VHH binders against o26223. Designs and how they scored, part 277

Target 1, 191 residues: o26223
Amino acid sequence: MKLLWTSQHIKVTVHIDGKVSKMDVLEAIKTRRSIRKYQDREVPEELIDKILDAAMCGPSAVDERPWHFIVVRNREMLEKIPEVHPYGAMVKDAPVAIIVCCDSSLEKIPGFWVQDCSIASQNILLAAHSLGLGAVWTGVYPLEDRVEGIRRLFSIPEHVIPFSVIPLGYPAENPGTRDLFDPDRIHLEKW
Below, E stands for the ipSAE of ESMFold2; O stands for the ipSAE of OpenDDE; V2 stands for 0.75 times the mean of E and O plus 0.25 times the DockQ between their complexes.

## First folded at step 19 (VHH)

Design U5 (framework vhh_vobarilizumab_d1; at its last fold request DockQ between E and O 0.62; V2 from the best seeds 0.64)
Fold by OpenDDE, fold request of step 20:
Structure U5 (fold): chain B 191 residues (1-191), chain A 121 residues (1-121)
Amino acid sequence: as target 1 above (191 residues)
Amino acid sequence: EVQLVESGGGLVQPGGSLRLSCAASGFNFKRYDMAWYRQAPGKGRELVARITTGGTTNYADSVKGRFTISRDNAKNTLYLQMNSLRPEDTAVYYCARDAWESYIDSHFDYWGQGTLVTVSS
């Protein structure tokens, strides 16, 4: 049974066997939107694995790949995240969340881990979208209260820095597509 | 400087119509999603309608079928056509610039001063 999710601008076909229709990378990038409302439906583990695989495929400083991922499905824990992360209100409604972290002990060149974790986070969003899921990047770092809140909640060691919380689920909203191309931001050969 | 200036509010009888306008300046209007919010006395601010740069529109259930959000990019203007107005629609209406894709705290980054709409017999 093919579930056709039809939006005004996006058609996604999800198969019962966990396989989704192929989405072009440019299409994924252009049509991805932050999703903060989710269906009352579980996300298969196979999809999470694919998302995490994608999360680990990006470049990093000296290819050090300092990222770690906490997969959270426990309802009690999901419901506690908003207590330490005010912008994470939607997390309590998601069937699963991924917390992207940096192990600072793996860092070879200081400061680039933010870029590394950003790349991983963006790949999570794109992968989720391509698989017919909705997700949103909720910023943790560099907000100290949120960093410490997430750290305490998940018993994250001091040398590991929580970077982002990304709830995921089947979308229950459609924000629509955008045209954000701005030629004035493009400079040829010289500023 | 980013500016949003609402106009078109006023007193109207139940069943009447109003058209609100929002004049935008200080940014590339056509590259931003826009929204209307309203706040009734003693209540929180609530989303009324949203329009993307791609033309996708969304409405609160309470106004669906009665209100229409639109935009004129050439004029840097956002509109809200309000038909079949009800006393419950009485509120200050605000124009907002969208920040939906922010990964921090806010869905909107700029607001106008608002325009008052009063629906009363």
Scores: ipSAE 0.631, ipTM 0.830, lowest interface PAE 0.7, mean pLDDT 90
Fold by ESMFold2, fold request of step 20:
Structure U5 (fold): chain B 191 residues (1-191), chain A 121 residues (1-121)
Amino acid sequence: as target 1 above (191 residues)
Amino acid sequence: EVQLVESGGGLVQPGGSLRLSCAASGFNFKRYDMAWYRQAPGKGRELVARITTGGTTNYADSVKGRFTISRDNAKNTLYLQMNSLRPEDTAVYYCARDAWESYIDSHFDYWGQGTLVTVSS
C-alpha cells in the first residue's frame, strides 16, 4: 500500500465475485493469442512482477535456470528495437517489453538453454493473458543479426544471449477463437 | 502442394456487388485461419478480412459492414461477399493462409494468384 500514502483519499474496492473469476489453465492456453495492438495505458509494475514470477516457475534442464529478463519501458529504447528487429515493429507501440535472455555462465548442461528460455517465454505469454494483458513473442535467437542488434542496443554482455522480445499491454484487438485439434498428429504406441 | 485459386473478380459499377471465391487444396483447410488481402494500384497489400478456424471474423475498418468473409470447410472454399462497392475498393484481391501466430515474422505463408476487382463509373 506504499502507493496510497496521500492524506486525502482512502481507496475502497468492492468485490463483485462473478467479475473476478479465475481463468482455468486450459482455457488460458486455448484462448491466448498474439496481440500486436495495445491500448494507450500503463502496465503496473506489480503485474510485470507477477508475470516474471510465473516465467521463473518453469522447469529447466537440471534446474539450471539460465534466464535473465530485461524490462524495457523507456520510450526511446522501445522505438529503437524495430531498427535492429524489423519484424518487431509493434514493440514501438507497446507500453513495456520483456527481453528473455540466457546467461551462458548459468548453464549446467550445454545445449538445453533454448528449451529453458522457450518455457519461460511461453509462461510470460500465458501469465500476461491471465492478467488481462496481450503479448506477442517476437523471435530473436537464432537469427544472428537480431541477436547482435539487440545485444548492442541493450548493452548485453557477450556471454548473455537475447532469446526473445515480448512486447505487452492491454489489448486493443481480438484475433478470435480457433479449433486446432488434429487427431492425425497423434500416434499411439509408435509412429 | 498448397494451392489457392481465386475467382469472381470483374468490372462493377459503384454500389454493385461481387462474390469472390478461393478454392484451396494441398493442406487441411479446416485447421487453418484464412484471410483476404487486397492491393490497390500504387499501394502495398492490406488485410481486408480474416476468419479463424473457430469462425471468428475480423474486418478492416474501410470495409466493415459492406464485406462478409465466410468459409465452407466441406468444400475447402473461402468466400468474400462484397456489397456497396466503391471506387476505393478497386484492387487485386488475394486469398491467403493466415500466419497470425508466427513468432519470427507476420508474413502470411501462401497467396493465391489474385483476382482483379475494378469499381468505376
Scores: ipSAE 0.659, ipTM 0.806, lowest interface PAE 1.1, mean pLDDT 88
ESMFold2, look of step 19: ipSAE 0.635; ipTM 0.797
ESMFold2 (binder alone), look of step 19: mean pLDDT 82; pTM 0.821
OpenDDE, look of step 19: ipSAE 0.455; ipTM 0.768
ESMFold2, fold request of step 20: ipSAE 0.654, 0.633; ipTM 0.807, 0.799
ESMFold2 (binder alone), fold request of step 20: mean pLDDT 82, 82, 82; pTM 0.823, 0.825, 0.824
OpenDDE, fold request of step 20: ipSAE 0.555, 0.587; ipTM 0.806, 0.816

Design U6 (framework vhh_vobarilizumab_d1; at its last look DockQ between E and O 0.79; V2 from the best seeds 0.00; counts 0 for: grease 25.7 > 24.2)
Fold by OpenDDE, look of step 19:
Structure U6 (fold): chain B 191 residues (1-191), chain A 121 residues (1-121)
Amino acid sequence: as target 1 above (191 residues)
Amino acid sequence: EVQLVESGGGLVQPGGSLRLSCAASGFNFKRYDMAWYRQAPGKGRELVARITTGGTTNYADSVKGRFTISRDNAKNTLYLQMNSLRPEDTAVYYCARDAWESYIDSSFDYWGQGTLVTVSS
C-alpha cells in the first residue's frame, strides 16, 4: 500500500524499491518541519545509520566531536521519556528516538560542546527529513530536571550530558510550509 | 511587548456565522505562524486552526470545512471565519503566536485575552 502522502510541496517519493530519493540540501533546510505525529511504521535500521552518519559529519570545536548517540527503540523506554521530559510527550508515539549526548571529558574548550551537539542535532533533523522521516528536537540541556531525568532513565554517566531527545518516524502530520526570510535581520558591513 | 487582541465574538444561532479577528503587535507578525485555540466551559484548551507564514492551513477535525483561518500581514491581523456554527463550538477563542518550531516548551505561547463565542438557539 503506497501511502503517497502527497503533501503538495514535498513529494518525498519513497520508492518502495528501497531507493530513498534524496532531496537537495537547500530543499531539506527550507522544507523541514518539526513532526510530532508518526505513523505506526517502523524505521529501518539503514535509515537510522544514515541519519547518525550525517549527525557525525558536522564541525566541532577543535574537531573533538564529543557527541554520543543513544538509539532508543524499546517501547517501554520510549513511553518513560515523557515522565521525565514533559515536552517529549510525542516520544511515546515514535518508533525510535535518538538521544544526543556530550562526553564532557572530550571537551577541550569549555562551552563549545553545546554548539557541537546542536550541529549534530540539526543534522539529524535535516537528514531525517531528507529521508522522508519526521522528527522534532526536544530540548533537554540545560534544564536540570530533564538532564537528570534522562540521565537516570538511561544510566548515563555523570561526565556525559544528555543534550536533546529527537523522536523520529514516518510523519503523520503536515505542518505546512514557511517563509522565514527576514531582511531586517541582515546588516551590511555594520549594524 | 507582544500583544494579541481578539474580537468578533458574540451570540449566534446554530447554523450562523461569525468572523473573529486578532490584532497583533509587538513582533514581526508576518514571520510567525499563528493559530486559533478555543476553550469550552469545563474543557481544556484545544487547537482550532493554524496558519503558517507560507499560508498553509491546518484545522481540527471538528471544524474542517466550516472554519477558515486567514491572515493579513499588512494589517497584522489574524482571522477566523466560522460558518455553520454548532452549540459545541461555544467557547472562548484565543489567538496565539505559534511556536511549532520551538525545541523547548511552548508554554510561553503568547495568547490574547480571548473572545467568547456562544452558539445557542
Scores: ipSAE 0.595, ipTM 0.808, lowest interface PAE 0.7, mean pLDDT 90
Fold by ESMFold2, look of step 19:
Structure U6 (fold): chain B 191 residues (1-191), chain A 121 residues (1-121)
Amino acid sequence: as target 1 above (191 residues)
Amino acid sequence: EVQLVESGGGLVQPGGSLRLSCAASGFNFKRYDMAWYRQAPGKGRELVARITTGGTTNYADSVKGRFTISRDNAKNTLYLQMNSLRPEDTAVYYCARDAWESYIDSSFDYWGQGTLVTVSS
């Protein structure tokens, strides 16, 4: 039996041989929540490296790997994001944010970069959760005013498209678990 | 068509209690997180309480210990038990489908019409 890893200090459980195990992938997928409140605690560079490694493990159309990532820790820059990205208001309170971008010069199949960057973005959320962090995907693309605002703020070249802004940190809230399985969404053989 | 209909608001003395109900229809209620929001005169809409499909609850600090959110999936009904009411709780209370996991802000919020709660001496 694997030990359940949790971000809540008081709830860590240690079973069999006294070892704490990493979170199972199905558990990570089912328990990941959008986290918009963070502790005043730095996120080590090592964890960001692990998260971005996971982001780059996703499949992409014809293996084009169009993604680039901007890691933002500077307080002034984090505080300016909400000025051009209203849904990203919590970013000013995060110790770090990752901007997922597409370099369109790397596209091999036009238009599939959205799927590619979505996969990378979701992998960031799952990896952060598995490491005891909380994160939230805040959408940028395809909202033109937000794309241009983020591009301008971070001096992103015109051939590079900001896709999402993902603030992350150690969570300071617990939205809880959900039971979302809905058999009515499953169609056998036909619609 | 998604419909959320709140009821149970009214005038109550400070220290009193009210129980709000929200009748839900037009969607699979038990598979959606639900929330109560409120909007006081001249202020923005704020979260009061959330309840997930897994039964986890979350409360605004201003109402913790006084308000209890619950749901009855068999009756497609969301509840808010409001105890120890204060004048500061005066607001229109809205039942909502919770969009916690939305990665964009949306103009397609599912909200009820609201029920007025007035707490005054």
Scores: ipSAE 0.672, ipTM 0.811, lowest interface PAE 1.1, mean pLDDT 89
ESMFold2 (binder alone), look of step 19: mean pLDDT 81; pTM 0.820

Design U7 (framework vhh_vobarilizumab_d1; at its last fold request DockQ between E and O 0.50; V2 from the best seeds 0.62)
Fold by OpenDDE, fold request of step 20:
Order: C-alpha cells, then sequence, then structure tokens
Structure U7 (fold): chain B 191 residues (1-191), chain A 121 residues (1-121)
C-alpha cells in the first residue's frame, strides 16, 4: 500500500483581521518560517504572555526548567543588540525581542540546559507563528562574543547564560512553504 | 563539495531577455531553497529571487513581473528568466543555496562565482 502522501498545501491563511485562527501543531511546525522583517505594529502583551507560556511548557532535563526570559521592548535596547550580535540586525526593526537565558544554578544535570533552552526557543517560534507573528532564532550561545555582549548589555549575572535572541513581530515577508521531508534520512531498526 | 556554477550572462539591449542557469552539485539540490542575487557596480549584493523546495517564489520589487525563477530538480539546475531588461539590471548575478532557517549566521551558505549581465544600449 503506497501511502500517497498527498502534500496537502496547508495554506496558512494568516487572517490579518485580529482573529487568531487556531493552527494545529503540525501545521504550525510545517509552515513556520523564520521572519526577519516586521510590520510597524506593536505586539500585544497578551500574545507575548501566550508565547512565554508556551516557552515554559516544554520538557527539560529532570524537569529542571532552567530557562529565564528577558522581554525587550525598549527601542534603544533593541537597537543596541545588533552591536553585539552581528546576525541580529533585524532585531532593531522588531517591536519586541525575547532573550532566552539559562540559570545555571538551577541545573541538576550539567550540560542539558542547551537542549532545554532550545526547546523553549523553538516553542517560542512555534507559538509566535500560531498566533500570526513572525520570529527568528538568532543564536547567541555558544558564541562567546555574543554571549558576553548580550550579558553586558542586559546586565545578566555570571551564573545566567544568554542562549538566544528572538525578535518577534507581525510579519512583513513571506519566505514561502518548503518540502523538506527526506526519506533517506530515515532508517528502520538499524542504520 | 558544494558547487554552484552560473552561466548565461552577457550583453543585451534594454528591453531584451536573458536566461541564466546555475548548475548545482555536491548536495541534494531538491531539498534546498535556492536564490539569485545580484551585485551592481559600486552597490551591495541584493536578493533578486528565491524559490523554495515546494516551488514557492519570491521576488524583489524591482524585478517583479519581469524575472522568473525556476528550478529543474532532475537536472540540479536553477534558472532565472529575465525579461524586459533595464540598464539598472546590470550586475553580476550569483546563484546561492539557501540557509534561511539558520539560527547562527547568514541566510545563504554557498554562492557561485557569478555571471555578468550587462544591459546597455
Amino acid sequence: as target 1 above (191 residues)
Amino acid sequence: EVQLVESGGGLVQPGGSLRLSCAASGFNFKRYDMAWYRQAPGKGRELVARITTSGTTNYADSVKGRFTISRDNAKNTLYLQMNSLRPEDTAVYYCARDAWESYIDSTFDYWGQGTLVTVSS
């Protein structure tokens, strides 16, 4: 039985008219794209709260949940981020950014915080997309210059490690959908 | 090794047409978004067109309605059909492999050597 995977083009109709269409999780995953251009439009606090709620719902090593989030709306600070984060040029144009951090003092098992913060970061991206926002993961850790730059800029304590900077906003670009399924990367039972 | 080799550039008159090709090798072409960039003399490199793995296309405003990006996955080839060429389209055109979803750096990871397009009367 040849499972004809009919590539149902899930048209993510981003209804511009304030109605957050309920996007299912698979749709969110499959249709999410990094967005680096944003509309000149503020993101309501309620949406940020929902995004942060989602960010905190992921698994973590022994349920450590070591993540912290800095929500940045201040224009001056947003404009300074690119000075210490060369790949973060788009941050200055975003109405808001979330900096995902790890409190190392919360780690029960060392080293897993990278996975934990990655999960949180990805959930931010997915949640944002499901809410009609665009976002992009701009990596900070483990690039030392970026880590220290962000640390200094936001007066982050030494035991807290900045992990990612995620600008968010209503999207002003559409990179389009992709088909990335690769059966050659799937191995059954053994390599 | 990833390789991108552009061809098809040349001298054309305003209003003329060219078709650029990019031969890709060293990677699974069909699983990557591709793009054309151009760099005019004294200017920075700019995006011209993108095409996703699903065939979705995006264009710079300056080339919309005139340029068409396409791909032949069987031939591992990217194309740029350029119609109604203008002097301002004069540039070196580069084929690029997309890395849009990179969270570290750059939206593209590989470039060709480029092909020169000159639009001059």
Scores: ipSAE 0.639, ipTM 0.832, lowest interface PAE 0.6, mean pLDDT 91
Fold by ESMFold2, fold request of step 20:
Structure U7 (fold): chain B 191 residues (1-191), chain A 121 residues (1-121)
Amino acid sequence: as target 1 above (191 residues)
Amino acid sequence: EVQLVESGGGLVQPGGSLRLSCAASGFNFKRYDMAWYRQAPGKGRELVARITTSGTTNYADSVKGRFTISRDNAKNTLYLQMNSLRPEDTAVYYCARDAWESYIDSTFDYWGQGTLVTVSS
């Protein structure tokens, strides 16, 4: 029962409780928002692995799985992205970004790779959100100047197409919730 | 056709108040996030305030505590209550559909024509 009378600064790193979110899938889909401001906090490699695992679980045309992912943590590279990809300006402030690419040599059915990579990109956003991270999809394809800029910056070969750049990190903003259900968009049996 | 029509601007003295309105038509207003932007002489357009379909609001630091964004979904109208006005609030104010979730930048956004607010003695 020792009474501590001295005051000293003790550096203690604690996590709230270390639990990963158990957010159900409908909640994740409805509450995910684009996040463009991030805490100055690293994203553990283990979380990136979980996110990319989720990205690869999506369906693809004839199971072609044309996606490749570039994980970017290097500050110099992250800071260069806005020079060739203006909509990705917030990437310079992110601890990590994922570039979703299509390898056209894996494409089995021409033209469906866009759907395939869109599915992977959205899965990245949802998985990040479920893990307590914020992310935003910044479109690269089909804007040719941005495709070529990203390709040059990351030495991406000509048969590989950068599709999206997705910065992510622990969120430093809350855009709020929305009610987007619109019954007028639902057509029964026919248009 | 999407239309956004701002009104309520005018000349006001420092410390005064104005209420801006934006009449919306041509889309299902209650299903869209909305925002106010402003453009001062010689400056770029800047976000002033935003409000989601569920009523969550966000403000630029320069107006926080003085301005209040609100919406009336029954009247398809967006509002900006501006209190404690300062000369630096002088600008053309624009009503806009908020494109927060867009994954591309756009050269075309749904904006109104603007309403001029002048804060001067």
Scores: ipSAE 0.681, ipTM 0.806, lowest interface PAE 1.0, mean pLDDT 88
ESMFold2, look of step 19: ipSAE 0.657; ipTM 0.810
ESMFold2 (binder alone), look of step 19: mean pLDDT 81; pTM 0.818
OpenDDE, look of step 19: ipSAE 0.589; ipTM 0.823
ESMFold2, fold request of step 20: ipSAE 0.663, 0.647; ipTM 0.806, 0.801
ESMFold2 (binder alone), fold request of step 20: mean pLDDT 82, 82, 82; pTM 0.822, 0.820, 0.821
OpenDDE, fold request of step 20: ipSAE 0.630, 0.635; ipTM 0.829, 0.824

Design U8 (framework vhh_vobarilizumab_d1; at its last fold request DockQ between E and O 0.47; V2 from the best seeds 0.64)
Fold by ESMFold2, look of step 19:
Structure U8 (fold): chain B 191 residues (1-191), chain A 121 residues (1-121)
Amino acid sequence: as target 1 above (191 residues)
Amino acid sequence: EVQLVESGGGLVQPGGSLRLSCAASGFNFKRYDMAWYRQAPGKGRELVARITTGGTTNYADSVKGRFTISRDNAKNTLYLQMNSLRPEDTAVYYCARDAWESYIDSGFDYWGQGTLVTVSS
């Protein structure tokens, strides 16, 4: 583009990317809610990629990064999840779900993978929320029947542990806002 | 320990009104979402209404426009105002501390003992 200028008229171009304004991180943390009802609307692959990028940004014990993710979009597979995972009943109504797994062959410090996968799971919830999606964490580990059920359904090897199932989609409900700060939970210097 | 005590149930005629109360103790009431559930004879418990700590309310479709949930944090009390009552509203009504954000099943919710509402001629 060429700037046109005379002493009588001035023309200036500006760029508006439409994405300059984003949700503040503290706002995202405070306003994220578990969403269990979704619109009949596809979630673009590009948004799933952004969410999983965020999931992998979390810290992990000795930087072990033990997580793996299974992205499930197939209707028949989504409909089978509640058969082995009762708390995941809403998954049948979601356009997509992410299964967070630990690959124990990547574990460097025994037992910290639970924290590692919890961090990844929470990052998925926050990233989804910041992108205008709703999600819910449904716990699989440490419930042995659910762990084995999900492992069988998705052909997950024995050394890989399914941790959580996170359905997501554009929200079709609004659970509302909360005021959760509780000073009684804060201890200065000692208990 | 956590205690939820419902009151205000009774026998009313169709079209009547009733106000349920739930006295809460043993926890910081104002920091918890609250709900009313009901259970008709031979049926499972169903959600009637929710109210968050931020004041947002949600209602089952079957009661929208007839029931109003509210809370008084100074009195640690949850309310359900029930208007235009129908025979289908007959149930035991339970006050509950909501576990909407639980990532495991809702079997860890805290419930009251219930108060019977009977709508009949």
Scores: ipSAE 0.691, ipTM 0.815, lowest interface PAE 1.0, mean pLDDT 89
Fold by OpenDDE, fold request of step 20:
Structure U8 (fold): chain B 191 residues (1-191), chain A 121 residues (1-121)
Amino acid sequence: as target 1 above (191 residues)
Amino acid sequence: EVQLVESGGGLVQPGGSLRLSCAASGFNFKRYDMAWYRQAPGKGRELVARITTGGTTNYADSVKGRFTISRDNAKNTLYLQMNSLRPEDTAVYYCARDAWESYIDSGFDYWGQGTLVTVSS
């Protein structure tokens, strides 16, 4: 069965006018891109709440849900993040950032928290995109300098591990669509 | 090993045209976004153009309407058609494999040795 992948130009209709175009889940996944430039526009609290709700809906090891979230809107704090996170330069330009953390004291099985926080982080990205926002995952863990930098900056307890910093805002760039499907990465029944 | 080899640079008069090529090898070219960067003498490296696997193109404002990025996946080759060249376009041009969706660092992971483009009367 020759899956004729018709290159349907998924027109990423960036709805400029704040109307939350409802994306279905597949559309959100397929069209999501990292956004590192943001408009000079505030993100409503309602949207952040929806994003955080989505962040908490993913699976986790033993359903332990070890994640915590720091919502950062303070301009001074946003501007300090790049000082301890070299890849976080865009954070200073975002109206808001979410720091995804793990409370290690909640872990039932050690080590799976990385997967848990990854799931939460990805859900944040997808939710943001579906709501007409742009976001980017800036990795913190397992880079020790970044972990410690973020920890100190936000007074994060030792048993809590900062995992990612995700700036959010209305997008001021369009990186375009991708076609990444690779049949060579699909194996039937065996390798 | 990932390799990017630029070609097509040279001396051209203002208003002239050049076509740069980048031969890619050592990776699945069709599954990667690609970009052209340039670095003028005494200046930092800047993005010139980007093309996604989906065919979406983006350009620096300074080259919009004059430059065209394209790709031939069958030939594993990236192109930059440069028209209406200006002295300010003088630079070493680099082909780069894009890493836009990286969550740890830079927007590219590999680049070539570059090809010099000189625009002068």
Scores: ipSAE 0.706, ipTM 0.856, lowest interface PAE 0.6, mean pLDDT 92
ESMFold2 (binder alone), look of step 19: mean pLDDT 81; pTM 0.813
OpenDDE, look of step 19: ipSAE 0.434; ipTM 0.744
ESMFold2, fold request of step 20: ipSAE 0.615, 0.639, 0.681; ipTM 0.793, 0.801, 0.813
ESMFold2 (binder alone), fold request of step 20: mean pLDDT 81, 81, 81; pTM 0.809, 0.814, 0.814
OpenDDE, fold request of step 20: ipSAE 0.214, 0.158; ipTM 0.653, 0.629

Design U9 (framework vhh_vobarilizumab_d1; at its last fold request DockQ between E and O 0.64; V2 from the best seeds 0.69)
Fold by ESMFold2, fold request of step 23:
Structure U9 (fold): chain B 191 residues (1-191), chain A 120 residues (1-120)
Amino acid sequence: as target 1 above (191 residues)
Amino acid sequence: EVQLVESGGGLVQPGGSLRLSCAASGFNFKRYDMAWYRQAPGKGRELVARITTSGTTNYADSVKGRFTISRDNAKNTLYLQMNSLRPEDTAVYYCARDAWESYIDSLDSWGQGTLVTVSS
């Protein structure tokens, strides 16, 4: 039996059916698919926290950790993203999106931030999948019109570079599994 | 050098059937998701069906239950079995590699298409 109390500024959440996945990491990597259709269901703040914790666990060049994350739940803002980012059309239908950014003032060794933010972005996708969510990476950098559009829309300062927009939610589609292992891409000892 | 050659189109009466084929060459066919698209006169191209490398299929709502996508990896061939054809299915049908996992807009990779006309 649970007793729920609400007020103007407190969050009281009941998670009777909200158990998270115990998926093996190799299974998560192999079964993750890009998801562009989402249920009309809110993603709890707790899950976003877990996803961003996972994002920040990635390695970075000389441990520079140049990443920042913008969490977007506001409907009007989500609906504006496709105006500057056409490939992100599904973002308007997502309950939440994460914008992965590089703060160039945190770079310790110039030019590696793209790898650093790519690692964080992939970790977001895997963590979301392991928690029963679906997500998709929509590329922003290095497409300068999209970089500037996203920067303008979210008031991102000039020294901060939006890298990717990742909408996520409980999935409403199943694109199916793939078998992409190709032994011809494997070279033993040399090319 | 990627080549996709569609065939099997033609004139058919409503309620009839056709089987489209797509011969693929110049890439490792079995390692690519594949799709059929169609373009009716004066309209944009629309997805008809897709099939993954593991055989999972998805269909546009307008063709579910009537069309079946399949692939033969030994023959490097993609198929579309079209049953219970309607005049609304009249279009040029295109074979393509499906770029579901691309994180940027993909360039179009199409065959030349095969015309299907459904009329009395």
Scores: ipSAE 0.652, ipTM 0.803, lowest interface PAE 1.0, mean pLDDT 88
Fold by OpenDDE, fold request of step 20:
Structure U9 (fold): chain B 191 residues (1-191), chain A 120 residues (1-120)
Amino acid sequence: as target 1 above (191 residues)
Amino acid sequence: EVQLVESGGGLVQPGGSLRLSCAASGFNFKRYDMAWYRQAPGKGRELVARITTSGTTNYADSVKGRFTISRDNAKNTLYLQMNSLRPEDTAVYYCARDAWESYIDSLDSWGQGTLVTVSS
């Protein structure tokens, strides 16, 4: 099923207190939290498309964009993911998950694919949040058992490396806000 | 090295109160979310309460309305005020950095724990 990528401008309408508010990028970054509990509610395909569009907009080494995405909605498959990915226990409760992968055959500069997939994964999280969804990054790579588990489960070819599993859904929890700004981590001109 | 030292546990009657403390060192305490866990005899570890760097708190349903988590950043100390204690609250209580935003399995980083026994 070729997801028709309609290039629609990500108007992220976040329903805050019943009002449609547009979340800007800084707000999305600042207020994003990992969400591991989800409502019993389906995520529209349109939102997934927007999230994936965002996932593909980040930089990559030599702009190769080696990432691939597996969108998983099948209930049986979602329930199987925790069997090979224990930290992904919440995936079984999510209406959808995105598996971020790298096609290693596209890698031109060794090792940068991790950064590429990380950028894509983070964009997924931010986009999801901006759209009023909750998501969590569950790391697969570089844990061999998890990599191979996900590979087998989804018949991922050997040259493609599963990197992360990101369940998504409407949030059923609120972990609250954080203040993480640390001036002690900022160095001016030199260390 | 991260150090967490729990204190304040003891024997208390049902309906009584205790205040637990956790002295933190070896990290920038004010920039970490913190949590209390407990482990009852023969049971697994369970989350009791969380507090973010912004002061947002969350509680397990079993302790909601009875327990209060708080922090003093100036003292690098986490607190758990426990009121209306019940026998089922009997457990070793542990303080930990809350690794909510970890994208990988976190290693347990807690202290020695402090025993709370609620008994008539």
Scores: ipSAE 0.761, ipTM 0.867, lowest interface PAE 0.6, mean pLDDT 91
ESMFold2, look of step 19: ipSAE 0.640; ipTM 0.799
ESMFold2 (binder alone), look of step 19: mean pLDDT 81; pTM 0.826
OpenDDE, look of step 19: ipSAE 0.550; ipTM 0.807
ESMFold2, fold request of step 20: ipSAE 0.648, 0.645, 0.642; ipTM 0.805, 0.796, 0.804
ESMFold2 (binder alone), fold request of step 20: mean pLDDT 81, 81, 80; pTM 0.819, 0.817, 0.814
OpenDDE, fold request of step 20: ipSAE 0.736, 0.743; ipTM 0.857, 0.859
ESMFold2, fold request of step 23: ipSAE 0.622, 0.598; ipTM 0.808, 0.798
ESMFold2 (binder alone), fold request of step 23: mean pLDDT 80, 82, 81; pTM 0.819, 0.829, 0.819
OpenDDE, fold request of step 23: ipSAE 0.746, 0.751, 0.760; ipTM 0.862, 0.863, 0.868

